VHH binders against Transcription antiterminator LacT (lacT). Designs and how they scored, part 22

Target 1, 292 residues: Transcription antiterminator LacT (lacT), of Lacticaseibacillus casei (Lactobacillus casei) (p24401)
Amino acid sequence: MPKIAQIFNNNVALVDLDNRGQAVVRGRGIAFQKRRGDVIPTKQIEKIFYLANETSRQNLYFLLKNIPIDVVTTTYEIIDVAQKQYRLKVLDYIYITLSDHIYEAYKRYQAGTYQETMVPDFHIQYPAEYAVAKQALQIIATNLGVQFPQSEIKNLALHFINASGEDDGEQVFGKSNEASLSQLVQEVLKRHHITRSHSNGNYYDRFMIHLQYLIDRLQRVDTYAVTIVPEVATELKQNYPQSYKIASEIFDEIKDQLYRSMSEDERLYFIIHIQRLINEAPAQNHSQNDSL
Below, E stands for the ipSAE of ESMFold2; O stands for the ipSAE of OpenDDE; V2 stands for 0.75 times the mean of E and O plus 0.25 times the DockQ between their complexes.

## First folded at step 18 (VHH; framework vhh_7mjh_2)

Design n2 (from k2 with S107M; at its last look DockQ between E and O 0.29; V2 from the best seeds 0.00; counts 0 for: pae E 4.4 > 2)
Fold by OpenDDE, look of step 18:
Structure n2 (fold): chain B 292 residues (1-292), chain A 122 residues (1-122)
Amino acid sequence: as target 1 above (292 residues)
Amino acid sequence: EVQLVESGGGLVQPGGSLRLSCAASGFTFSSYAMSWVRQAPGKGLEWIGRIYTSGSTSYNPSLKSLVTISRDNSKNTLYLQMNSLRAEDTATYYCARGRPYWSGTLMYFDYWGQGTTVTVSS
């Protein structure tokens, strides 16, 4: 029988299962006047969300830092419907993106600042996702007491469309701004067919470490800008054009999405790391090889 | 109110070129990265590319050789230049604004235009 590991509120708790797994359970009053270690009767459980692994647990906790438990459980319910009833395959990051979306929309609605979306209607191309989205509105209305307009279906459906695919198990979601940055960078690298391998692992890891330090710097009020000699910057750009391109994409993504105040000097560090990672030969050396 | 209005779509012959425009209003255009997305008849959404606030660009690898994205902040306008068009490029093209502080390669946009249709046919 499920035992309470943590109480979130009177209606929602984290429970330990007999198989050593964990789940979030929801039911009216299921945790009322209960304590950690108490057994929850299965009959009282209205919804159960299984946490398949440690990553799932971490993701949950991550969400709960910033998003109310009722919104999170609503999201989980919606995704469960999508997976079980409509057999949609979704990547795990949908738990984060959809939760965030619902919460932000909820806040706007409560504040009287909710605006209809300008997202185009793709219901013909994605009938299943739109069906899920329609049901999601009902779930949201029931659970959170918010009646979004029908136009919100487009937004919700888009989350499912974007998250379509099979989880390769590598997606760790629920990361703090730090985790988001790492993920962002990894995605850019992936687009350029740069992945961690045995051959580049040292450089890859060093780059990741650099990013961690960067995050620390960016979070500090006193960001000491590392002054890099302008001549060095120019030389790096000229000698390593591919590295520069990739580094710039990383830089721009971070600056636009996460840290707008990031120093331009960080681009140079990225160039160095990327150059090492992809083992780019200096452009001047390419001219010598072509002359032979 | 945030508005995005695409224009420049139409009929073009195979091998032809076309430049699409997206007029933005109701927000500080220069502060946002912008993207182009398309949808062919009966197909899913396809991300074409993004232009950052810095003016740098990122493209779908499958389309990179055929498209160029640019922006004019003074005119609050986003552009998509397409060259060597093929029948497969027949689609509705959308401009979209990315939400700030959203990480990832997902097509997560908070505002879209209504789209402009491009038909490539002999």
Scores: ipSAE 0.027, ipTM 0.516, lowest interface PAE 3.5, mean pLDDT 83
Fold by ESMFold2, look of step 18:
Structure n2 (fold): chain B 292 residues (1-292), chain A 122 residues (1-122)
Amino acid sequence: as target 1 above (292 residues)
Amino acid sequence: EVQLVESGGGLVQPGGSLRLSCAASGFTFSSYAMSWVRQAPGKGLEWIGRIYTSGSTSYNPSLKSLVTISRDNSKNTLYLQMNSLRAEDTATYYCARGRPYWSGTLMYFDYWGQGTTVTVSS
């Protein structure tokens, strides 16, 4: 019998199973006034999402860092329809992109700032993806209580179109970001004629190691943000404009490509390390023009 | 209202060159990664490449030698330079705004232009 391991809300819980490890179960009120260790009657379960192995569990908690459980289970349900009813083969990153899209759209709808996109109609070329997207609107309305406009079908379908392909096996979400981040940083440095050499190797290697610590911090649930006083950041920008420029390119590309939630305070750490790497002398402050 | 308007399409002979433009309005252009996507007649969508806010670019490996993406943030304009064009490059070309997901390398496109048609034939 399913035994509660964690309660997410009144309708959703993580349960232990006798012989399959764990699952996420959803049903109206199934966890209301219950505690860890209580049993959920199987008749009350409306949807079940098995976590058949450690990778599945890790991926669930990766999503939950920034996305509410009701959006995550809605995404799981939509993808299940795509795979089972429409036989679509999709790459696993769709769990991330579709969850993020639905949550962002939900927040804009709740704030009254939802804007219909000008997405071209591709339904003739992608009929299965559009059929899934149409069902997805119904699933979203049922689970999240929001009725997106019919134009949202185009956005939802694009996620399946973009993710089309064979599943390359079960992936651990977030692990590929480490290789991409290192490559991205090295490409920015090369554009500025900074490569590893004997003369700079100690600073270069330390920067790459500190970058790994940043990656680890951004991926862990229990990390706490460091807040840098704005006066320090302003001083570094004024005194080290080239280091600021290079560090800002690195920061912007990481934030835009990999870690959108990265705070502006992380820019400071990049400035410090780039300044050490290029040994930039402090810039001279500029004065306002004298009166004529 | 976010708008993307492509221009510069037309007929070009094989081996020729063409530059497409995409005028952006209704958002802070300099804060977004931008992409080009194409669709050949009767075919699906093919991603061409992306340019990030820093000016860094990433390309579809099969098209890397044929295309160059650039941006002019002061004019809110995205560009696609295509060289050594082939008949198979005949397509409708779209510019699209990318949105990064919160913890990953993958982006999706939430705003698209209407497209501009390029025909490569003798």
Scores: ipSAE 0.264, ipTM 0.692, lowest interface PAE 4.4, mean pLDDT 79
ESMFold2 (binder alone), look of step 18: mean pLDDT 82; pTM 0.824

Design n3 (from k2 with D110E; at its last look DockQ between E and O 0.24; V2 from the best seeds 0.00; counts 0 for: pae E 4.7 > 2, grease 24.3 > 24.2)
Fold by OpenDDE, look of step 18:
Structure n3 (fold): chain B 292 residues (1-292), chain A 122 residues (1-122)
Amino acid sequence: as target 1 above (292 residues)
Amino acid sequence: EVQLVESGGGLVQPGGSLRLSCAASGFTFSSYAMSWVRQAPGKGLEWIGRIYTSGSTSYNPSLKSLVTISRDNSKNTLYLQMNSLRAEDTATYYCARGRPYWSGTLSYFEYWGQGTTVTVSS
């Protein structure tokens, strides 16, 4: 039986399952006067959203920092409909993007500043996505008490269209500033089949943190260039050629696309982070193994 | 109200060139990265490229050699230069505004124009 791991509100809780997995459960009063460790009767569960892996859990946590739980669970319900009823394949980042969209739209609606979208109608090309979007409006109305206009279908459908595909890896999402640095880096990493996993999660997160600091530095007029010893740079390049390659690609793309004044020293930091992410063995060690 | 209006589409011969424009209004144009997207008949949406607030650009690798994106912030206008057009480039072309603070693996767009149609035919 599911046990409460965390209570979000009276109607929503994170639960531990018997198979050591976790899920978010929703039901009227499901967590009312409950405590961590309490068992939730299955009959009281109206909706259950399984967290398949650690990344899913982290993404959920990330969302909950900035988005109300009711919006998040509404998003999960919508995506569940898309996957189960319409058999749409969607990338995991849709949980974040759709949640953000719904929440922002909700805020605008509440503030009286909601505007109809100028997004073109693609219902002919994407009938399933539009069908899901139509249902999504109903779900949103029911769960959040907001009646969006029919034109909102286009926006919702677009999220599914954009997120179409099979996700081969765990995706970590963060909000970046206007420069979209994190997005750029993630795209490069993806091209090299580097995704956040349980095994590399710590290094991945550290790299992302580094990028955040980099953004801050780049936005400041006084960029203190960290001087790295040239010998270290040469050594890193020689010992970790694959890491160097990936790091250089990231560096070049950032410099070319976002921050032209970025210091060359940043490449070295990227090498270190990438090396940790991919767990590249030093080149010298490869030569020893070939000699045996 | 955010508005994006594409123009410049039409009929062009194979090997020809075309420049599309997107007039933006209702927001601070210079503060947003902008993208071009196209949809060929019977096909899905295809991202063409993006121009950042800095003026730097990113392109779809499959189209990089054929397209150039630029912007004029003083005119609130986005441009798409296309060269060496082929029949396969026949599509409706859309300009789109992304979310300013989004850092996902894939970009999504909040606002779109109505599109301008390009037909490449002999």
Scores: ipSAE 0.344, ipTM 0.747, lowest interface PAE 1.4, mean pLDDT 84
Fold by ESMFold2, look of step 18:
Structure n3 (fold): chain B 292 residues (1-292), chain A 122 residues (1-122)
Amino acid sequence: as target 1 above (292 residues)
Amino acid sequence: EVQLVESGGGLVQPGGSLRLSCAASGFTFSSYAMSWVRQAPGKGLEWIGRIYTSGSTSYNPSLKSLVTISRDNSKNTLYLQMNSLRAEDTATYYCARGRPYWSGTLSYFEYWGQGTTVTVSS
């Protein structure tokens, strides 16, 4: 009997199953006025998403860091349709990319900033993916209350086209890339003789903490708002060439390992902190020093 | 408004070369990785390659020896150099900009150009 372990909202709950472990269950009002420990009758469950092991549970909560539960379960339902009704083989990263896409499109639609993209029509070569995308539009409307324009079918279909294939085993979202990037940045710093010392220990520790936050942000935030200040970045490059060089190497390594657009504000962050770590003097002696 | 406009397509003989251009506007070009994608007649989409803001590139392994992607940030222009062209390289070539997702795997493409057609025929 499914027993509530956590309530996400009136329609969605995490349940404990006997020998099946846990599952996320969805149905109209199934958790309304319920609490942890209550049983949800199986006939009230409209959709069930099994979490077969701790890895599956960790992947769910990884998505929930950035994506609301209703979007995550909508994504799960759409992919389930693709696999079971249309027999599509999809790589596990689609859970991430489709969840992110639907949530971003939802936010733009609610804010009145939704713009239809100019995507060529590829339905002749990809009829199954387009059929899934057409159903996905209806699933999204039902679950999230938004009616995306018909042109959105092309975007949704591209997610399935891009993710075609089969994974080897179950993927753990986010862990391997994060560790590798942190180690890579530390290697770049070491190549430039930037290591923790008694004289820089406070600045070094603060930089490593902020680096970890930046890495986590790059794995979560898909939008940058905010002003690029090219003149300031150019001036820092000219006045602090060593710091800019190190910052650029870090950017290059991050972009080579991750497809990620970074703002000049993020480059500026690296330049400023690296300058403080190495105490680089301005290239122009008469120039006014930048102060923090 | 984000706009991508490809140019440089046309008829070329087998063994020939072409350089395609993609003029970008409506966004800070230097802050985005850019991609080339093609579609041969009657075929599906084929990713060609990507160039990052650093200038680093990654290519479809089957096309790596035939293509070179470059960019000129001062002109907001993306380039695709193709050499030793074959009949099978006949396709519509698209310039695309994607939005990265937070785990770093290949992203979907939100913005596309209208495409430019390359025909390789003797």
Scores: ipSAE 0.214, ipTM 0.656, lowest interface PAE 4.7, mean pLDDT 75
ESMFold2 (binder alone), look of step 18: mean pLDDT 80; pTM 0.808

Design n4 (from k2 with S54K; at its last look DockQ between E and O 0.31; V2 from the best seeds 0.00; counts 0 for: pae O 4.9 > 2)
Fold by ESMFold2, look of step 18:
Structure n4 (fold): chain B 292 residues (1-292), chain A 122 residues (1-122)
Amino acid sequence: as target 1 above (292 residues)
Amino acid sequence: EVQLVESGGGLVQPGGSLRLSCAASGFTFSSYAMSWVRQAPGKGLEWIGRIYTKGSTSYNPSLKSLVTISRDNSKNTLYLQMNSLRAEDTATYYCARGRPYWSGTLSYFDYWGQGTTVTVSS
């Protein structure tokens, strides 16, 4: 029986499964007036998204820092269609990039500032990806109440076209002959004995993907509404001095390439989030010492 | 209104060179990473490379020896220099605007041009 581990809203909860891991469940009123520990009858569950491994759970919580759960579950539903109905191979980063895309488009639609993009039509060479994107538009309308124009199909399809190939971000991280932001970050990590290895490859790649998203978000013209109490930063520095130092050095290395001045709140936001990402590393990887 | 307009395509002999241009308007060009992407007839999309706002570049390793990407922020123009062209380089070439820095995936390209055709034949 699914047992509530966390309530996100009246319709969505994280549940513990009997002999399996965790799942996100969605249904009309499924968590209304419920508490952690309550059992959700399986007949009330309209959609279930299994979190098969630690990576899936970490991606979920990373997304929820900035993206509403209803957008995240809509993205999960779309990707599930791609994988199960259309047999598309899905690289892990699409959960982040598609969630971000849908949320940004949603915000512009709600504000009356949505603009159609000018993406060429590639459907002849990518019919499955376009079919998924067409269905995605319907899922978005149903779940979020937003009816994007048909031109949005082209944007949504690009996420799946890209997800079927090599991870371009990983290619960039080690293949440029000139300095890049990713290479500057990799140099900071190397100074602190954090390099990609066989034993940490999944963590390292996820960290770089999440860091890339946070840097892109920092540079966008987004409203930053989070109030940072200086005592939180002081507490993290005192309790986790090495990861705080690494995060601060990453910011210092990249700051000359940021295109606008950052407020102290924005700087602290970056440092706190990167410090938390560093602290999420597997304990075994922290004990390994390849230096000297 | 965001616009990207490619030019400079055409017929070229094997071993020849072409320089493609992409004129940008309707946004702050200097704040965006820019990319080139191509599609050969009957084939899928192939990312060529990206140039960041301050001029650093990343390239598809398979194409690195053939191409050079540059930008002129004062003219809002992106360039692709192609050398030693082969028949397999026949394609439609697109410029695309990425989201701000550090995005290298096609899924982050929110505006594309209509493309310019390069034909490499004897």
Scores: ipSAE 0.318, ipTM 0.723, lowest interface PAE 3.8, mean pLDDT 78
Fold by OpenDDE, look of step 18:
Parts: structure tokens; C-alpha cells; sequence
Structure n4 (fold): chain B 292 residues (1-292), chain A 122 residues (1-122)
């Protein structure tokens, strides 16, 4: 029988299962006046969300830092319907994006500032996703007491459409900024056909290490901006135009999506790393030394 | 209210070129990355490319040679230049605003235009 490991609220608890696994269980009053170690009767469980591994648990806790448990469990329920009933394949990050979306929409609704979306209707092309989205509205209404307009179906469906795919790896949300940054950079590199190989592996790994340090710096309030000499910046740009292009794409994407306060000097480091990765030869400045 | 209005669509012959525009209003255009997305009849959505706030671009590898995205922040306008158009490029083209914050590997858009239709036919 499931034993309470942690109580989130009167209706939701983390439980230890007999097989040494864990699950989040939801039910009306399921944890009311209960304590850690208490047994939850199976009949009281309305929904159960299995945590397959430690990563799943970590991801859950990550979400719970910023999102109420009721929203998170609602998201899990919706995704479960999508996967089990409609057999949709979704990447794990949907737990984050959908939870965030639902929570933000919920807040706006409560504040009276909810606005309808301008997202086009793609229900013909994505009937399964839209069906899931329709059910999601009902689930949200039931669980959170918010009745979104039908137009919200488009938003919800879009989350499933965009998250479509098979994830071959365990995604850890708790390393969210780090993982996000790494993933972002890797995606850009991939678009430019830069992948880790035997020949560039050392430079690739060094770049990844650099990114880790960057994250640490960005997270620290005291960003000692490494002052790079402006002349060096100009030279790098001129000598390595392809590297500059790729580095700039990475830089801009990071700044736009993750760290708005990132120093411009970081672009220069990216140029150096990218140049090493792609082995770009310096552009021959035809200095026409016309020695008259 | 956030608005995105696409224009420039129409009929074009194979091999032709077309420039689409997207007029943005109701938000600080320069603070957002913008994307183009298209949908061919009976097909799914296809991401074309993105332009970031400082003007750098990212493209779908399958379309990179055929498209150029640019922006004019002073005019709050996004552009899509398409060259060497083929019948397969027949689609409704949408401009979309990127979310200010990125979560995970998903390029999520929060606002879309109504789209402009491009038909490539002899």
C-alpha cells in the first residue's frame, strides 16, 4: 500500500510504493490530517502519477518551486491523457512549458486580464492535439475552477504540436538554466552542422565547459565583466566572419531567451570557441601594401 | 492589443521571387524575436526561420538557401524574402512572435498573424 512520503496539500501527496517507486497521488482529502508514513487507501486515490526515476522526481520538485501543485498535477493529467489515450509522443519539456502556460493563463484569468489568442486554427491538420486540448480545458475547469474560452484550445494544442517527438534522453528540469543553455547552443550548432566528433571533441568539450562557467557567472550577481580590448573584437570579427556569425546567433538567442543581461564580451569568447570548432582560417586581409 | 498583420502574398510563377511583410503593433517589437511559419494545404506546420532582437537569424535547414528574414525595428516590420519559388512553396505564411523566455528546446510562439497566402503556379 502506498505510504505518504510528503504531503503537498490536503488533496495531493507523494507516496512510496511497494516496489520502491514513488508516485504523486491526488484525491479529495487524501492527505487530510495525515502524516508522513501513513498509508493511503487505494480507494481514495483518484489519480496517480508514477515517477519512474530520480530524474522524474527532481523534475517535479523543480516545477513545484514556481508553480502550484494543483497546476502541476493538472498538467500531468493532461499529458497523461495525451500519451495514453491519444498516443501522442511528446518531449519531456512539455511538462514545463504547459505548466507555465496554464499557470500564467490562470493568473491572468483571475486578474481579469485574460486575452484571447491570435494563434491560427490548425485543427484539420492536428486533430489529435486539438482533441487533447479540448479535454485539457475540461480538466482545467474541473481541477482549477477556471473556464477558459474555446479559443484557448489553440494554445494548448500548439504546446503538443511543438513538443512532438521522441526524447531519447532523460531531461533534468532542475538544471533548467544550464540544460536550457546547453540545449540552445547545441541546437544552434546543429543547424550549422557542427557536431561533436573525434576530430573536434576537445574543442567541443572546452566550449561546453565555458558555457557552464558562463552560467555560473550569470547566476552570480557580481558579473565581473571581462573587459576585452575593442581592437581584439574587431579583429576577430574580421578574421573569422563565419565564426562571428554563428557566435552571434548563439549570443543573441541566449540573450533573448535566457539571460538578457549577458555582457557583449561573451560574444567574443563564443567566436573563439566556434572558430576552433570549425577550424576557420583567418580571412586574408589583402593588405595591398602598394609599396610605392 | 498585440497585432500581427501579414501582407505580400499572391500568385507567383515558378522560379519567381516574393517578399512578405508582417506589421507588428501593440508591443515593443524590438524586444522580441520573430519567426515565419508556413502551412501548405493538407500539410502540417513548418518553421521557416527566426530573427532575433539584434538581427541575427536562424533558418530551417531545408529552406535556408531560399529564404532571408529581416526586420526593421523602426517600422515594426518583419520581412521574408523568398527566391526561386516552387510549387511546393504554396502555403499560407504566418508571422509569429516568440515568447520572451525560452523553456526547454521548444520554440514557442505566443502570437500569430492571420497569414498571407502564397500560390506558386504556372
Amino acid sequence: as target 1 above (292 residues)
Amino acid sequence: EVQLVESGGGLVQPGGSLRLSCAASGFTFSSYAMSWVRQAPGKGLEWIGRIYTKGSTSYNPSLKSLVTISRDNSKNTLYLQMNSLRAEDTATYYCARGRPYWSGTLSYFDYWGQGTTVTVSS
Scores: ipSAE 0.032, ipTM 0.428, lowest interface PAE 4.9, mean pLDDT 82
ESMFold2 (binder alone), look of step 18: mean pLDDT 83; pTM 0.834

## First folded at step 20 (VHH; framework vhh_7mjh_2)

Design j1 (from k2 with G98D; at its last look DockQ between E and O 0.05; V2 from the best seeds 0.00; counts 0 for: pae O 11.4 > 2, grease 25.1 > 24.2, placed apart)
Fold by OpenDDE, look of step 20:
Structure j1 (fold): chain B 292 residues (1-292), chain A 122 residues (1-122)
Amino acid sequence: as target 1 above (292 residues)
Amino acid sequence: EVQLVESGGGLVQPGGSLRLSCAASGFTFSSYAMSWVRQAPGKGLEWIGRIYTSGSTSYNPSLKSLVTISRDNSKNTLYLQMNSLRAEDTATYYCARDRPYWSGTLSYFDYWGQGTTVTVSS
């Protein structure tokens, strides 16, 4: 029987399973007046989210630092539907990006500042993702009490598309394959022989997360452009010329093909991410050795 | 009306070089990224490379060593320099305008030329 390892609130708890695994369980009052070590009756469990590995657990804790547990469990439920019902393959960072998205949207909705997305419709190209997104809206409404407009389907679907784990083989040139921003970037990375590996996986995933946040920002009218000091960009260019080159290619491609109004400041972030991915050594300024 | 007209194709010997041109009209050429694409007989389309509005370039890794893309905005012309041509480079070469913004569907290109044929044969 599941035993409480941690109580998040009256309705959600982390439990230890008999097989030495852990799961997050949700149910009305499931943890009410309970303590660590207490057994949760199976009948009270409405939803169970299995944590398959240590990474999953870490991700959960990471999310819980900044995102309410109800939003996190809602995200897990949505992703579970996507994987089980629609057999979508998604990368693990989707838990982070989607949770954050839902939480931010929720906050905006509560604040009366929610804005509908202007992203064009792409349901023809991604019917499964749209279907998942539609169900996601219902799940969100049920769990969080927020009824987002139908236009939110596009945003939600985009998260699934961007986090797609399908090694989209060489997108055969000519297939009208609607590629997301993430796909575009991945293609650039691939051209530079940058692929996800065990050694760079963390950095790769972080970069993908960054891109998702970028998408979200670009979709918002009030993009507070973080003014980055131009001097920093110059320094990075000097120290990491290869990273700068790749980052600039990504920047130019996004700006020219997807988001014309993208801020120049985004280049800086790309440089940082690329530098981490390729682990470029700083260019040795040979100028200092001639003065001895 | 947007028009793209390729020229410079023809017969070339193996190991030879060729420069293709694409004349653009009907739009502000300098405001768009441009690409070259080719199609060999009986094969699918292959992307060669792109030049952005900034003048930076991106290439197909399989062709990067053999091709250089440039542009002259004052002439509204796109160029493709090809070196060390092989029989496998025999194809119709197309100039294409990259889409200017996100339309929900990443169609890489919104306009194409009619193409110019390159034949590499001894």
Scores: ipSAE 0.000, ipTM 0.279, lowest interface PAE 11.4, mean pLDDT 82
Fold by ESMFold2, look of step 20:
Structure j1 (fold): chain B 292 residues (1-292), chain A 122 residues (1-122)
Amino acid sequence: as target 1 above (292 residues)
Amino acid sequence: EVQLVESGGGLVQPGGSLRLSCAASGFTFSSYAMSWVRQAPGKGLEWIGRIYTSGSTSYNPSLKSLVTISRDNSKNTLYLQMNSLRAEDTATYYCARDRPYWSGTLSYFDYWGQGTTVTVSS
């Protein structure tokens, strides 16, 4: 029987399964007046999302830092429909991009600032992706209480079009001549003796995903209007000089090679957040310095 | 309101050259990477290339020798130069505002133009 490991709200909980790991379960009132260790009757579970591996668990934790659980489970449900009902194959990053999109659209709609983006109609070549997007609007309305306009179907479909694992990989992915964010960051980390290993693989993969998310948010100019106080950066440089140096080098390479227009305010914001992620690294027996 | 308007499409003979333009408005053009994407009749989307705010470019390897992307930030305009065109380059060409993503180098585009049609035929 599923036993509660963590309660997110009255309708959503993380559960331990009979020796098979964990799942997120959703249902009306399934965690109401329950506590850790209590059993959730399986007949009350309306949706279940198995966390089959460490990547799945780390993606959940990453999403929950910035995105409410009800948005995350809505995204999981939409992707589940895409995979099981429409047999679309999707890449793991769609969990992050679609969750972020739905949450940002939700916030703008509730604030009365929602505006239609201009996306061409691609339904003729991508009928399955559009069918998923249409059903996604219904799922969003049911779970989040927001009825996005029909024009949002084009935006939602594009996430599945962009995320699809097409057989023509070079049409979906860049190739070796591209100066990519991954390559630049990996080179800086390697110079500081930080490489992906068997013991840090989940941390390393999460760091790389989180860094890309941060760069995307910085490119959206309206999200970085908050001024960083220079005294905070000075204190971090004094207290955490190695991680500050690494974060600074990462930003400088990204700016110099890819995004030259980023400002000093964006640099400080990036350094503060990335050095925190570097300082969260787990201890490595093979590392000369486990604290960064 | 973000707007992207492509122009410069039309009929061109095989082996010919063509330069497409994309006029941008409603956002700080110089702060965003930009991409070109095309769709041939009856086919899916094909990414052509990206230009970053630094001026650095990245191209679909199958198209690298045929195309050059440039930008003029003072005119808020993105360009695609195409040379040695073939019938298979017949497509609708779209300008898009680019948001690169980590897993691989797959790009996510949040704003698109309506496209300009290029037909390569004698």
Scores: ipSAE 0.439, ipTM 0.771, lowest interface PAE 2.7, mean pLDDT 80
ESMFold2 (binder alone), look of step 20: mean pLDDT 85; pTM 0.852

